VHH binders against Uncharacterized HTH-type transcriptional regulator MJ0568. Designs and how they scored, part 3

Target 1, 125 residues: Uncharacterized HTH-type transcriptional regulator MJ0568, of Methanocaldococcus jannaschii (q57988)
Amino acid sequence: MSQSIEDYLERIYLFIKENNRPIKTTELAKLLNIKPSAVTNMAKKLHRLGYVNYEPYIGITLTEKGIEEAKKILDKHKTIKIFLVEFLGLDEKTASEEACKLEHALSDEILERLKIFMEKFKDKV

## First folded at step 8 (VHH; from q1 with D105P)

Design r2
Fold by OpenDDE, last read:
Structure r2 (fold): chain B 125 residues (1-125), chain A 121 residues (1-121)
Amino acid sequence: as target 1 above (125 residues)
Amino acid sequence: QWQLVESGGGLVQAGGSLRLSCTASGRTFSDYAMGWYRQTAGNEREWVAFISSGGYTTYADSVKGRFTISRDNAKNTVYLQMNSLKPEDTAVYYCARVGSDFIYPEWGQYWGQGTPVTVSS
């Protein structure tokens, strides 16, 4: 999965969770700091891929598939951030920024192993 | 006001098929997306299938390839064709009008009383 797709799904998910409504392309464009036209194109792509439902006059929502992917990304971010802060001693801001990068590169398998490691050694740090 | 009535539930053996129907009494049926949901005792209602006003369909992963949602706007009815049924498909099935043509269980509206489906092993 491309980083861009994951970013879209994550931001869409967070928006909908908070606002409980479809996100407009203009709103998503603002959140992603990109042109609305680019969002529209991506929305159509994501729709074809089965991650979102897109209606021009309504906005964008996530399908079950999209929700699952978004949750995975968010879980990765959270886990990585905790690791960076609690185990490596990074500040919250730096940890968050790094987590945003690493969440797209870390495999699910390695993530789970990281969780296991963290659980095992949480009392040692 | 919209009213939804599900029907077609019953007892079926594993591997069998069942077709559920949901009839809406509201106006402008063709303008709204419809969804099927299911719920077991003690658990939260889960989304099963979605059909937009334009006929776009999508399914929960657990039923993909086995269930088919369709609609007949002339009859104000949405259907759920359930094939290759499994015991884990046992639940009360509900239909709902889906707000804004998007998929979230909480956006379902005008729930019916449901129709029970029991799949025996």
Scores: ipSAE 0.006, ipTM 0.226, lowest interface PAE 10.6, mean pLDDT 88
Fold by OpenDDE, fold request of step 23:
Structure r2 (fold): chain B 125 residues (1-125), chain A 121 residues (1-121)
Amino acid sequence: as target 1 above (125 residues)
Amino acid sequence: QWQLVESGGGLVQAGGSLRLSCTASGRTFSDYAMGWYRQTAGNEREWVAFISSGGYTTYADSVKGRFTISRDNAKNTVYLQMNSLKPEDTAVYYCARVGSDFIYPEWGQYWGQGTPVTVSS
């Protein structure tokens, strides 16, 4: 999955959780700091791919498939961030920024192993 | 290659009813939200009703409770049932494909030629 797709899904998920409503394309554009036209195109693409429901006027919502993917990405971000802060001693801001990059590159297998590592050695840091 | 053709307009007395139809060309009709608009000479086009691809409907305040928008995807057609018509409803009615999450006349796509509706007192 492309980084762009993951970013969209993650942002959409967070917005819906916070606001309990569909997100408008213009709202998403602002949040992602991209052109509204680009958001519209991506929304259509994500809809075709089955990750979102895009409907004019209503906005964008996540399908179950989209929710699942968004949660995975968020879990990666959270785990990586915790690792960077607790194990590597980074500040929250830097850790978050780095996690946003790494979450797209880390495989599920490595994520699991990282979690295991963190659990095993949490008392030593 | 999208084309929209409105029909059903005509002269009706106040309190009467009309049913407008808008038939779209193409095979992707069901994927798009549709809207009805109206315009009088010398004035800006105004939005009247909206129906999403999923069937969600909304209306301008001026027509709420009187107008009903619906669609038949099998026929590539959107309808506007207009009841309790008023002289103020007199206008040329247009349908358009809605291409964004905002409903503005300028954002409509593939406008038809319109169908005139005249409501007499």
Scores: ipSAE 0.000, ipTM 0.220, lowest interface PAE 11.3, mean pLDDT 88
Fold by ESMFold2, last read:
Structure r2 (fold): chain B 125 residues (1-125), chain A 121 residues (1-121)
Amino acid sequence: as target 1 above (125 residues)
Amino acid sequence: QWQLVESGGGLVQAGGSLRLSCTASGRTFSDYAMGWYRQTAGNEREWVAFISSGGYTTYADSVKGRFTISRDNAKNTVYLQMNSLKPEDTAVYYCARVGSDFIYPEWGQYWGQGTPVTVSS
């Protein structure tokens, strides 16, 4: 999965969780600091991939597949943040910022192996 | 949220074998590392074996060479083949997504009821 898709799903999920309504393309464009036309193009792509329900005047919601994928992306962020704090000693704010940078680069398999490492050695840090 | 159901436990003589199964609900089972854990009365749950989404495995020193973890992603199932069982392997065995208590307390991954294993000498 591309970084752009991951960023969109993560932001859509967080918005809907907090606001309990669809996010409009103009709202998502402002949150991501990009053009509304870019959001419309990505919304069409996410719809074709089965991640979102998209209606031009109603907005964007996540399908079950989209929710599951967004949760995986947030899982990457949390896992990396916990690793940076607990194993490498970063403060929470710095760890969150670095996790945002790293979460798009790690493959799913390497992330899952990181979880295994962390669980094996959690009592040794 | 995932529900986990363990099965296959029972009473076995030392030196014997058992095969545990764990089925998980959830469309994305194949994406996540899974583990077997065990718990004796009055003690914390301890990890036994892990398997990554891609099939990488690792084992606690106490079971290495005797236990084998495997998975069938099409059936949302993880297995633990336990050979050369010892009385100290007596415990309730649980499966879980790796990091359930440490990484994901707020995401609500829940432990199943477990499957009891008793190894008599």
Scores: ipSAE 0.457, ipTM 0.823, lowest interface PAE 1.9, mean pLDDT 87
Fold by OpenDDE, fold request of step 23:
Structure r2 (fold): chain B 125 residues (1-125), chain A 121 residues (1-121)
Amino acid sequence: as target 1 above (125 residues)
Amino acid sequence: QWQLVESGGGLVQAGGSLRLSCTASGRTFSDYAMGWYRQTAGNEREWVAFISSGGYTTYADSVKGRFTISRDNAKNTVYLQMNSLKPEDTAVYYCARVGSDFIYPEWGQYWGQGTPVTVSS
């Protein structure tokens, strides 16, 4: 899965969770700082791939498949962010920004090892 | 740099209502999720309610339908409206700032001093 797709799914998931409604292409475009036409094209692609439901004038929602993928990415984001904040002393904003980059590169194995490390040493930081 | 000040606790009869307030001193209040916890002597703090930056709310099963969490970003304040109070709701209630993107029940939180709530039978 491409980083772009992962970013879309993650952002869509967060928006829907926060607002409890479909996200419009214009809203997503603003959040991603890209053109609405680009979002529309990606939405169609994601729909074809079975990750989202895209309906014009309604917006974008996640399918179960999309939710599953989004949660995986968000788990990486969450874990990395917590590590950066609690163990490395970064502020929330900086940690989040960095986590958004690292979440796409971190393997599942390393993620699990990181979780184990954090659990083992969380009381010592 | 963040400080949380809680208020609104007190003594109330079973079936009564209380409204707790928590005011934050930090910047960018609207970017963070806020939560309420409660703790009794000898026990760990338990999650009560969360509200995301966008207003998404979630509640512990024990308080669903009775408690309502809300926020006023202009006042940097989060509220907990507690209705139909029960003796088992007796605890010290704590306000917390949680992660901006996720709700972290155990990590990266700022805590208030707590406000006591006593529900008599």
Scores: ipSAE 0.010, ipTM 0.268, lowest interface PAE 8.9, mean pLDDT 87
Fold by OpenDDE, last read:
Structure r2 (fold): chain B 125 residues (1-125), chain A 121 residues (1-121)
Amino acid sequence: as target 1 above (125 residues)
Amino acid sequence: QWQLVESGGGLVQAGGSLRLSCTASGRTFSDYAMGWYRQTAGNEREWVAFISSGGYTTYADSVKGRFTISRDNAKNTVYLQMNSLKPEDTAVYYCARVGSDFIYPEWGQYWGQGTPVTVSS
């Protein structure tokens, strides 16, 4: 899955979780700092792929498939960020920025191993 | 080494307002996300509001539109402006250093001692 797609799903998930409503294309565009037209095109694509429900004039929601994927991405972000902050001493902002990049490249296998490592050493930092 | 101290709690009538403050004594306050939580006796502590190091805010549905979280990095302080208070908002309110912008992990989290808020009907 492309980084772009994952970013969309992640942002959509966070928005819906907070607001409990569909996200408008214009709102999503602002969050992603892209053009609304680009969001519309991606929304249609994600809809076809089964990750979202896109309804013109209503907005974008996540399917169960989309939610599952978004949660995975967020979990990677969380884990990476915690590692960078707590183990490497990075500030939240820098850690978040790096996590946003690394979350797309980190495999599930490495994620789990990292979690195990962190769990073993969390009391040592 | 991090310490958080909440203040501003008290008794208020329903519909009233209250402003809570949380001051951190730790270093690099501006580098961390902060959050407010609340807890009643016999119940789990629930998340109320969150503000990232970059100023991103989010709220629990139960307080959205009524509560506002903010921060003053120069004062190492996070605030919770509570408007339109309801009896259901009665709880001990805690502030915390939060280690995530998206998910609120327990790792690296620091808590204050809490400040009580009582909303009478």
Scores: ipSAE 0.008, ipTM 0.245, lowest interface PAE 8.8, mean pLDDT 87
Fold by ESMFold2, last read:
Formats: structure tokens, sequence, C-alpha cells
Structure r2 (fold): chain B 125 residues (1-125), chain A 121 residues (1-121)
């Protein structure tokens, strides 16, 4: 299966935050349920784009640019999920699945306006 | 984690004006919606005004037409111009990233110390 750059950055960020160490390509492959060779190819691409530092026997870490992008992606997922649950009444599982579909499509400005809407109207739901 | 520093509060007569400032640490300030909130003793914070990353603004009914929120992304700063102040505007004023308590409770609050405003008659 194919994975977007965004999915890779998000998983790398979460792993390093929880484990406080680089993630190995085999570990990331297991988390994403894909082959290690696909992870290696993507790690090289992410390195060229300036998102990661990659050491074949040490693993993958995020650059400051990579951390910023990962945080934006997580922010989108969480914001959309909360909106779907609290404002539209979806259950947590369905909301998470739908947020995964939507998070890569929303512009940053629209997401921030969604946050404003949610905060203004949270007591009216 | 951002650090936020509010300033510009003080004592002012009813009908007067104050301008509050909020300066944030961090490179991504321009990416996020910001808000001004206020709190009186024993009550929860209430929102006052919001500004999106792109400059869209909205205001609580109680301050509409009297307060203006603005931002200077080059200075990582959000402002609240408060005109025609009333005694009921007396509160500690805070700035924050929109959604700090609602969307991000597990990541901690992005609140500063606040800046007190007292409006006397």
Amino acid sequence: as target 1 above (125 residues)
Amino acid sequence: QWQLVESGGGLVQAGGSLRLSCTASGRTFSDYAMGWYRQTAGNEREWVAFISSGGYTTYADSVKGRFTISRDNAKNTVYLQMNSLKPEDTAVYYCARVGSDFIYPEWGQYWGQGTPVTVSS
C-alpha cells in the first residue's frame, strides 16, 4: 500500500515523543503495516525534502521542519475528530476514520476558522 | 509549548480606552488562530474576541463595536483595542491559541499570566 508523506511524519513524531529515541525503519514499517524497503525509500525522500534526519543503523528523527509539519497534521486530525464527535454526534471510532479522510484536504486557514467556530459554539451543542 | 506575555492593562475610567498586547514565543505563531479571553474572580474564562491566521475576526456580543482584535505576525503579537470601557469589562485579560482548553487539554494550557484591567465609574 502507499503512504502519504503526512502519514509518515505523524507516526515518526508520535513514536519519538513516546519513546524519546529515533525510530528504526523496521519499527516504522511494522507500525504502518508496509515493507521496510518502502520505508527506506520514503525516508530518503523525506530527507531530500528536509523533514527528517536518516541514519541507516540508528533510525529516523525529525528536523524542526518535520516536527512543525507533523504537529500541523496532528492538529488537523484532532480538531476534525472533536468537531465530528461533539458537534455532529459521531462515535469516536467513526469520527477518527472520517478525520483521517478529511485532515489532508483542509487548508490551514479553514482549519483555524473551524477552531474558532468550535470555541464560539461549544456551549450550544 | 508557547510562552505568552500579556501587557497593557491598568486602571481606567468608564468610557476610556486601553490597548492590550500579547507576544508569543515560537516560529509558527502566524499559523494559528488567537483569542482574547477575560476572567473575573470565581468565574470561568470567557472568550472576548478571536482572530484567525488569515485575519478573520469575531467578537462576543458584549464587546462588539467597542473592541477590536488585530495581529502583527512579524512581531508574533496580538492586540486588543478596548474603547468605551464599562465597569463590567473589569477582569484579568488573557490571550491564548484558540482551543487551548477545549482541543488541547492533554498538552497543557497555552495561557500567560494575564493583564488586569479595572474600569472604575
Scores: ipSAE 0.413, ipTM 0.800, lowest interface PAE 2.0, mean pLDDT 86
Fold by OpenDDE, look of step 8:
Structure r2 (fold): chain B 125 residues (1-125), chain A 121 residues (1-121)
Amino acid sequence: as target 1 above (125 residues)
Amino acid sequence: QWQLVESGGGLVQAGGSLRLSCTASGRTFSDYAMGWYRQTAGNEREWVAFISSGGYTTYADSVKGRFTISRDNAKNTVYLQMNSLKPEDTAVYYCARVGSDFIYPEWGQYWGQGTPVTVSS
């Protein structure tokens, strides 16, 4: 899955969780700092791929498939951030920024091993 | 939301075997690593074994070679096969979900009621 798709799904998920309504293309464009036309094109693509429901004049919602993928990305972000802060001593802001980059590159296997490592050695830091 | 229920504990003689089970109520069981812990009265809970969502396993040195952790995602269950049991293995055994939300107790880690294991000499 492309980084761009993951970023969209993550942002859509967070918005819907906080606002309990579909996100409009213009709103998503503002959040991602991109043109509304680009969002519309991506929304159509995500719809075709089965990750979102896109309804013109209503907005974008996530399918079950989309929710699953969004949660995976968010879990990666959170796990990486916690590791950077608690184990490597980074500040929250820097850790968050780095996690946003790393969440798209880290394999599932490494993430799983990292979680186990963190649990095993949490009392050593 | 998540509930964990351990079972399989009991009394066993040294050198014997037990198989513990932990059933989770969560719908996304296959996405999470699981772990077994144990605790004796007056002491801190210690980790015993972990298994990732993909099946990677790791063990405490004290149980390595004797205990085996496994999972059945279709049954939302994690197991701990304990062989060659020793008196020092006597404890209440707990299972937990291992993940970013529950790495530290203050983050709301899920625990079961525990299952007691007693190994007699």
Scores: ipSAE 0.015, ipTM 0.265, lowest interface PAE 7.1, mean pLDDT 87

Design r2
Fold by ESMFold2, fold request of step 23:
Structure r2 (fold): chain B 125 residues (1-125), chain A 121 residues (1-121)
Amino acid sequence: as target 1 above (125 residues)
Amino acid sequence: QWQLVESGGGLVQAGGSLRLSCTASGRTFSDYAMGWYRQTAGNEREWVAFISSGGYTTYADSVKGRFTISRDNAKNTVYLQMNSLKPEDTAVYYCARVGSDFIYPEWGQYWGQGTPVTVSS
């Protein structure tokens, strides 16, 4: 999945979790610092891919597939952040910033192997 | 949260074999690395074997060459084939998603009852 799609799903998920309501296209556009028309075009694409429910006046929510995918993206962020803190000794703030940079590049299989490495060697750090 | 049910334990003589099974609830089981762990009385759980989503495996030194971890993603099941069993393999065996206790404390796994294995001399 592209970084742009991942950013959309992650932001939609976090907004709905915090606010317990659909996110409007204008709200998402502000969060992503892009034009509302770009959000509308991406929302239609995400709907076609099965990730979101989109109603022009109500806003955007995630399907079950979209929620599962957003959680996978957040899982990558958390796993990388913990690796950077616990294994490389970064402070939490720096680790979070670096995890944001890295999470879109790492494949799912390699992330799961990173988890295995971390579990295997957590007591040797 | 996933629910995990271990089975297949029992009493065997040294040199014997057992096959453990662990069935998970959840639609994304195939996406995640799984592990087998074991615990003896008064000790912490220790990892035994891990398998990634793509089938990469690794084993604790104490079981390498004797145990084989595998998975059947269509059945949401992970297995542990235990051959050439030794009395020191006696423990309660648990399965879990890798990282359950330290990566995901807020999304942590309930550790099930486990499946007891007793290896007699």
Scores: ipSAE 0.431, ipTM 0.809, lowest interface PAE 2.0, mean pLDDT 87
Fold by ESMFold2, fold request of step 23:
Structure r2 (fold): chain B 125 residues (1-125), chain A 121 residues (1-121)
Amino acid sequence: as target 1 above (125 residues)
Amino acid sequence: QWQLVESGGGLVQAGGSLRLSCTASGRTFSDYAMGWYRQTAGNEREWVAFISSGGYTTYADSVKGRFTISRDNAKNTVYLQMNSLKPEDTAVYYCARVGSDFIYPEWGQYWGQGTPVTVSS
């Protein structure tokens, strides 16, 4: 999945979790710092891919498929952040920033192997 | 949230074999690394074997060559084939998603009752 799609799903998920309502295209455009027309085009794409429900005036919500993908992205962020802090000694802020960069690049299999490594060696840090 | 059910334990003589099973609820089972752990009374739970989502396996030194972990994603099931059992293998065996206690304490995971294994001399 492209970084752009992953960024959209993550932001939509976090907004709905925090606010308990659909996110409007104008709100998402502000969060992503892009034009509302770009958000509308991407919302239509995400709908065709089965990730979102999109209704004009109501806004955007995630399908079950979209929620699953957003959770995987957030799982990547947390796993990478803990690795950077606990195994490499980074401060929390730097680790979070680097995790944001790395989460889009790692495959699911590599992430799961990282979890195995961390569990095997957590007592040796 | 997942529910995990371990089975296949029992009483066996040293040198014997057992096959443990662990069935998980949840549609994303195939996306996650799984592990077998064991615990004796008064001790921390220790890892025994891990299997990644793609089938990569690794084992604790104490069980290498004797135990084999495998998975059947269509059945949401992880197996532990235990051969050449020793009295030191006596424990309650648990399965879990890798990293549950270390990475995701706030996401919660229900440990099952485990499956007890007793290896007699």
Scores: ipSAE 0.450, ipTM 0.819, lowest interface PAE 1.9, mean pLDDT 87
Fold by OpenDDE, last read:
Structure r2 (fold): chain B 125 residues (1-125), chain A 121 residues (1-121)
Amino acid sequence: as target 1 above (125 residues)
Amino acid sequence: QWQLVESGGGLVQAGGSLRLSCTASGRTFSDYAMGWYRQTAGNEREWVAFISSGGYTTYADSVKGRFTISRDNAKNTVYLQMNSLKPEDTAVYYCARVGSDFIYPEWGQYWGQGTPVTVSS
């Protein structure tokens, strides 16, 4: 899965979680700072891939598959960010930027090992 | 949903100062980090300043020592004090919210219409 796809899923998930409604292409375009036409094209692609439901004039929602994937990515981001801040002493902004990069490259195996490490040593840092 | 409204932009001479304001409609303002961004025509929007929910601040290298970001949670407002302005600071300035649980500083949320800043030489 491409980084771009993952970024879209994350953004869509966060919007829906907060607003409890489909996100319109124009709204997503503003959030991503891109043209609405680009969002429409990606929405169609994501729909074809089974991650979202895209309906013109209604908006974009996540499928169960999309929700699952978005949650995984968000979990990676959160875990990495916490590690960078609490264990490595990075500031919030830097940690977030790095986590945003690393979340797309970190394997599930390493994520779990990282969580285990953090749990074992949380009281030692 | 949240709405953000920027204000305070205008024309200023090089070396001058401006203070931008961004007012949010949300009631949980204190839970979120906020950021300032700027954009010129034909270019990508760039990050300028960041303030966490706890008040930690950081800045782009280009504005360090000149700009100061702050917030007033009681007023649901984030500020950008811009001193020693340069012509290269000319841009439309935007504020954005970043989530408490999910923060991408390069990606703001709930972008407003922006406030234009023009610095003349």
Scores: ipSAE 0.006, ipTM 0.210, lowest interface PAE 12.1, mean pLDDT 88
Fold by ESMFold2, last read:
Structure r2 (fold): chain B 125 residues (1-125), chain A 121 residues (1-121)
Amino acid sequence: as target 1 above (125 residues)
Amino acid sequence: QWQLVESGGGLVQAGGSLRLSCTASGRTFSDYAMGWYRQTAGNEREWVAFISSGGYTTYADSVKGRFTISRDNAKNTVYLQMNSLKPEDTAVYYCARVGSDFIYPEWGQYWGQGTPVTVSS
């Protein structure tokens, strides 16, 4: 999955979790600092891929598939941040910023191995 | 939402063998590393063996060479073959997704009832 799609799903998920309502295209455009027309085009693409429900002027929600994918992205972020803080000693802010850079690039296999490593050695940190 | 059901435990004599199974419900089982853990009364649960979705495995020193973890993603099942069993292997055995402590609790998985293993002399 492309980084752009992952960024959209992540932000839609977080908005709906916080606000318990669909996110409007204009609201998402502000969050992403892009034109509303770009959000509309991506919403149509995400709908075709089965990740969102989209109704013009009402807004965007996630399908079960979309929620599942958003959770995978957030899981990567949290895992990387915990590793950087607890194993490498970074402060929370720096770790969060670095996790944002890494979460889209890290393969699922490497994330799994990182989690295994952390489980094996958590008592040795 | 994941449901995990462990099976295959029982009473066995020292030196014997058992094969544990863990079947998961859920669409994305094949995406996640899985682990076997064990627990005796009054102690914290300890990891025993891990397997990634791609087949990478690792074992606790206490079971290395005696236990083998494997998986069948088509059946959403992970296995633990336990050979040369010792009385110290007596515990309730659980399976779980690796890294449950590193995910948001509200997304989480639940521990099953486990499968008891008793190794007697």
Scores: ipSAE 0.325, ipTM 0.744, lowest interface PAE 2.7, mean pLDDT 86
Fold by ESMFold2, fold request of step 23:
Structure r2 (fold): chain B 125 residues (1-125), chain A 121 residues (1-121)
Amino acid sequence: as target 1 above (125 residues)
Amino acid sequence: QWQLVESGGGLVQAGGSLRLSCTASGRTFSDYAMGWYRQTAGNEREWVAFISSGGYTTYADSVKGRFTISRDNAKNTVYLQMNSLKPEDTAVYYCARVGSDFIYPEWGQYWGQGTPVTVSS
């Protein structure tokens, strides 16, 4: 999945979890620091891909497929952050920033192998 | 939320074989690395074998060459083929998503129910 799609799904998920309501396109544009027209175009794309429900008077919500994908992206962030803190000794803030950069670049298989490595060696660091 | 159901345990003679299975309910199983673990009374769980989403496998030294982990993503199932069983393999065997206690404590329970294996002399 592209970095742009992943960023949208993650932000939509976190907003809805925290606020318990759909996110409006103007709100998402502000959170992502982009033009509202770009959000509208991506929302239509995410709808075609089956990730979101997009209704003009309600806003944007995630489908079941979208929720599962967003959770996967957040899981990737957390896995990388824990690795950077616990195995490489970074502070929490730096590790979170670096994880945000890295989570879009790693393939799913490499991430899952990283989890295996971490589980095997967690008591040796 | 998803659950794991282990089966296939039982009483078996030393040198014998068992095949454990673990079926996931209600989630996309194929996306995640899975592992088998075992635990004896009064001890911490220890990992036994891992399999990645892409099929990469690794084993604890104590079971290498005797145990084989595999998965069938169409059935949402992971298997542990246990050959040449020894009395020290006696334990409750658990299936879990890799990192359940270390990476995902807040995502809920990723541990299966366990299936007991007893290997007699």
Scores: ipSAE 0.452, ipTM 0.816, lowest interface PAE 1.9, mean pLDDT 86

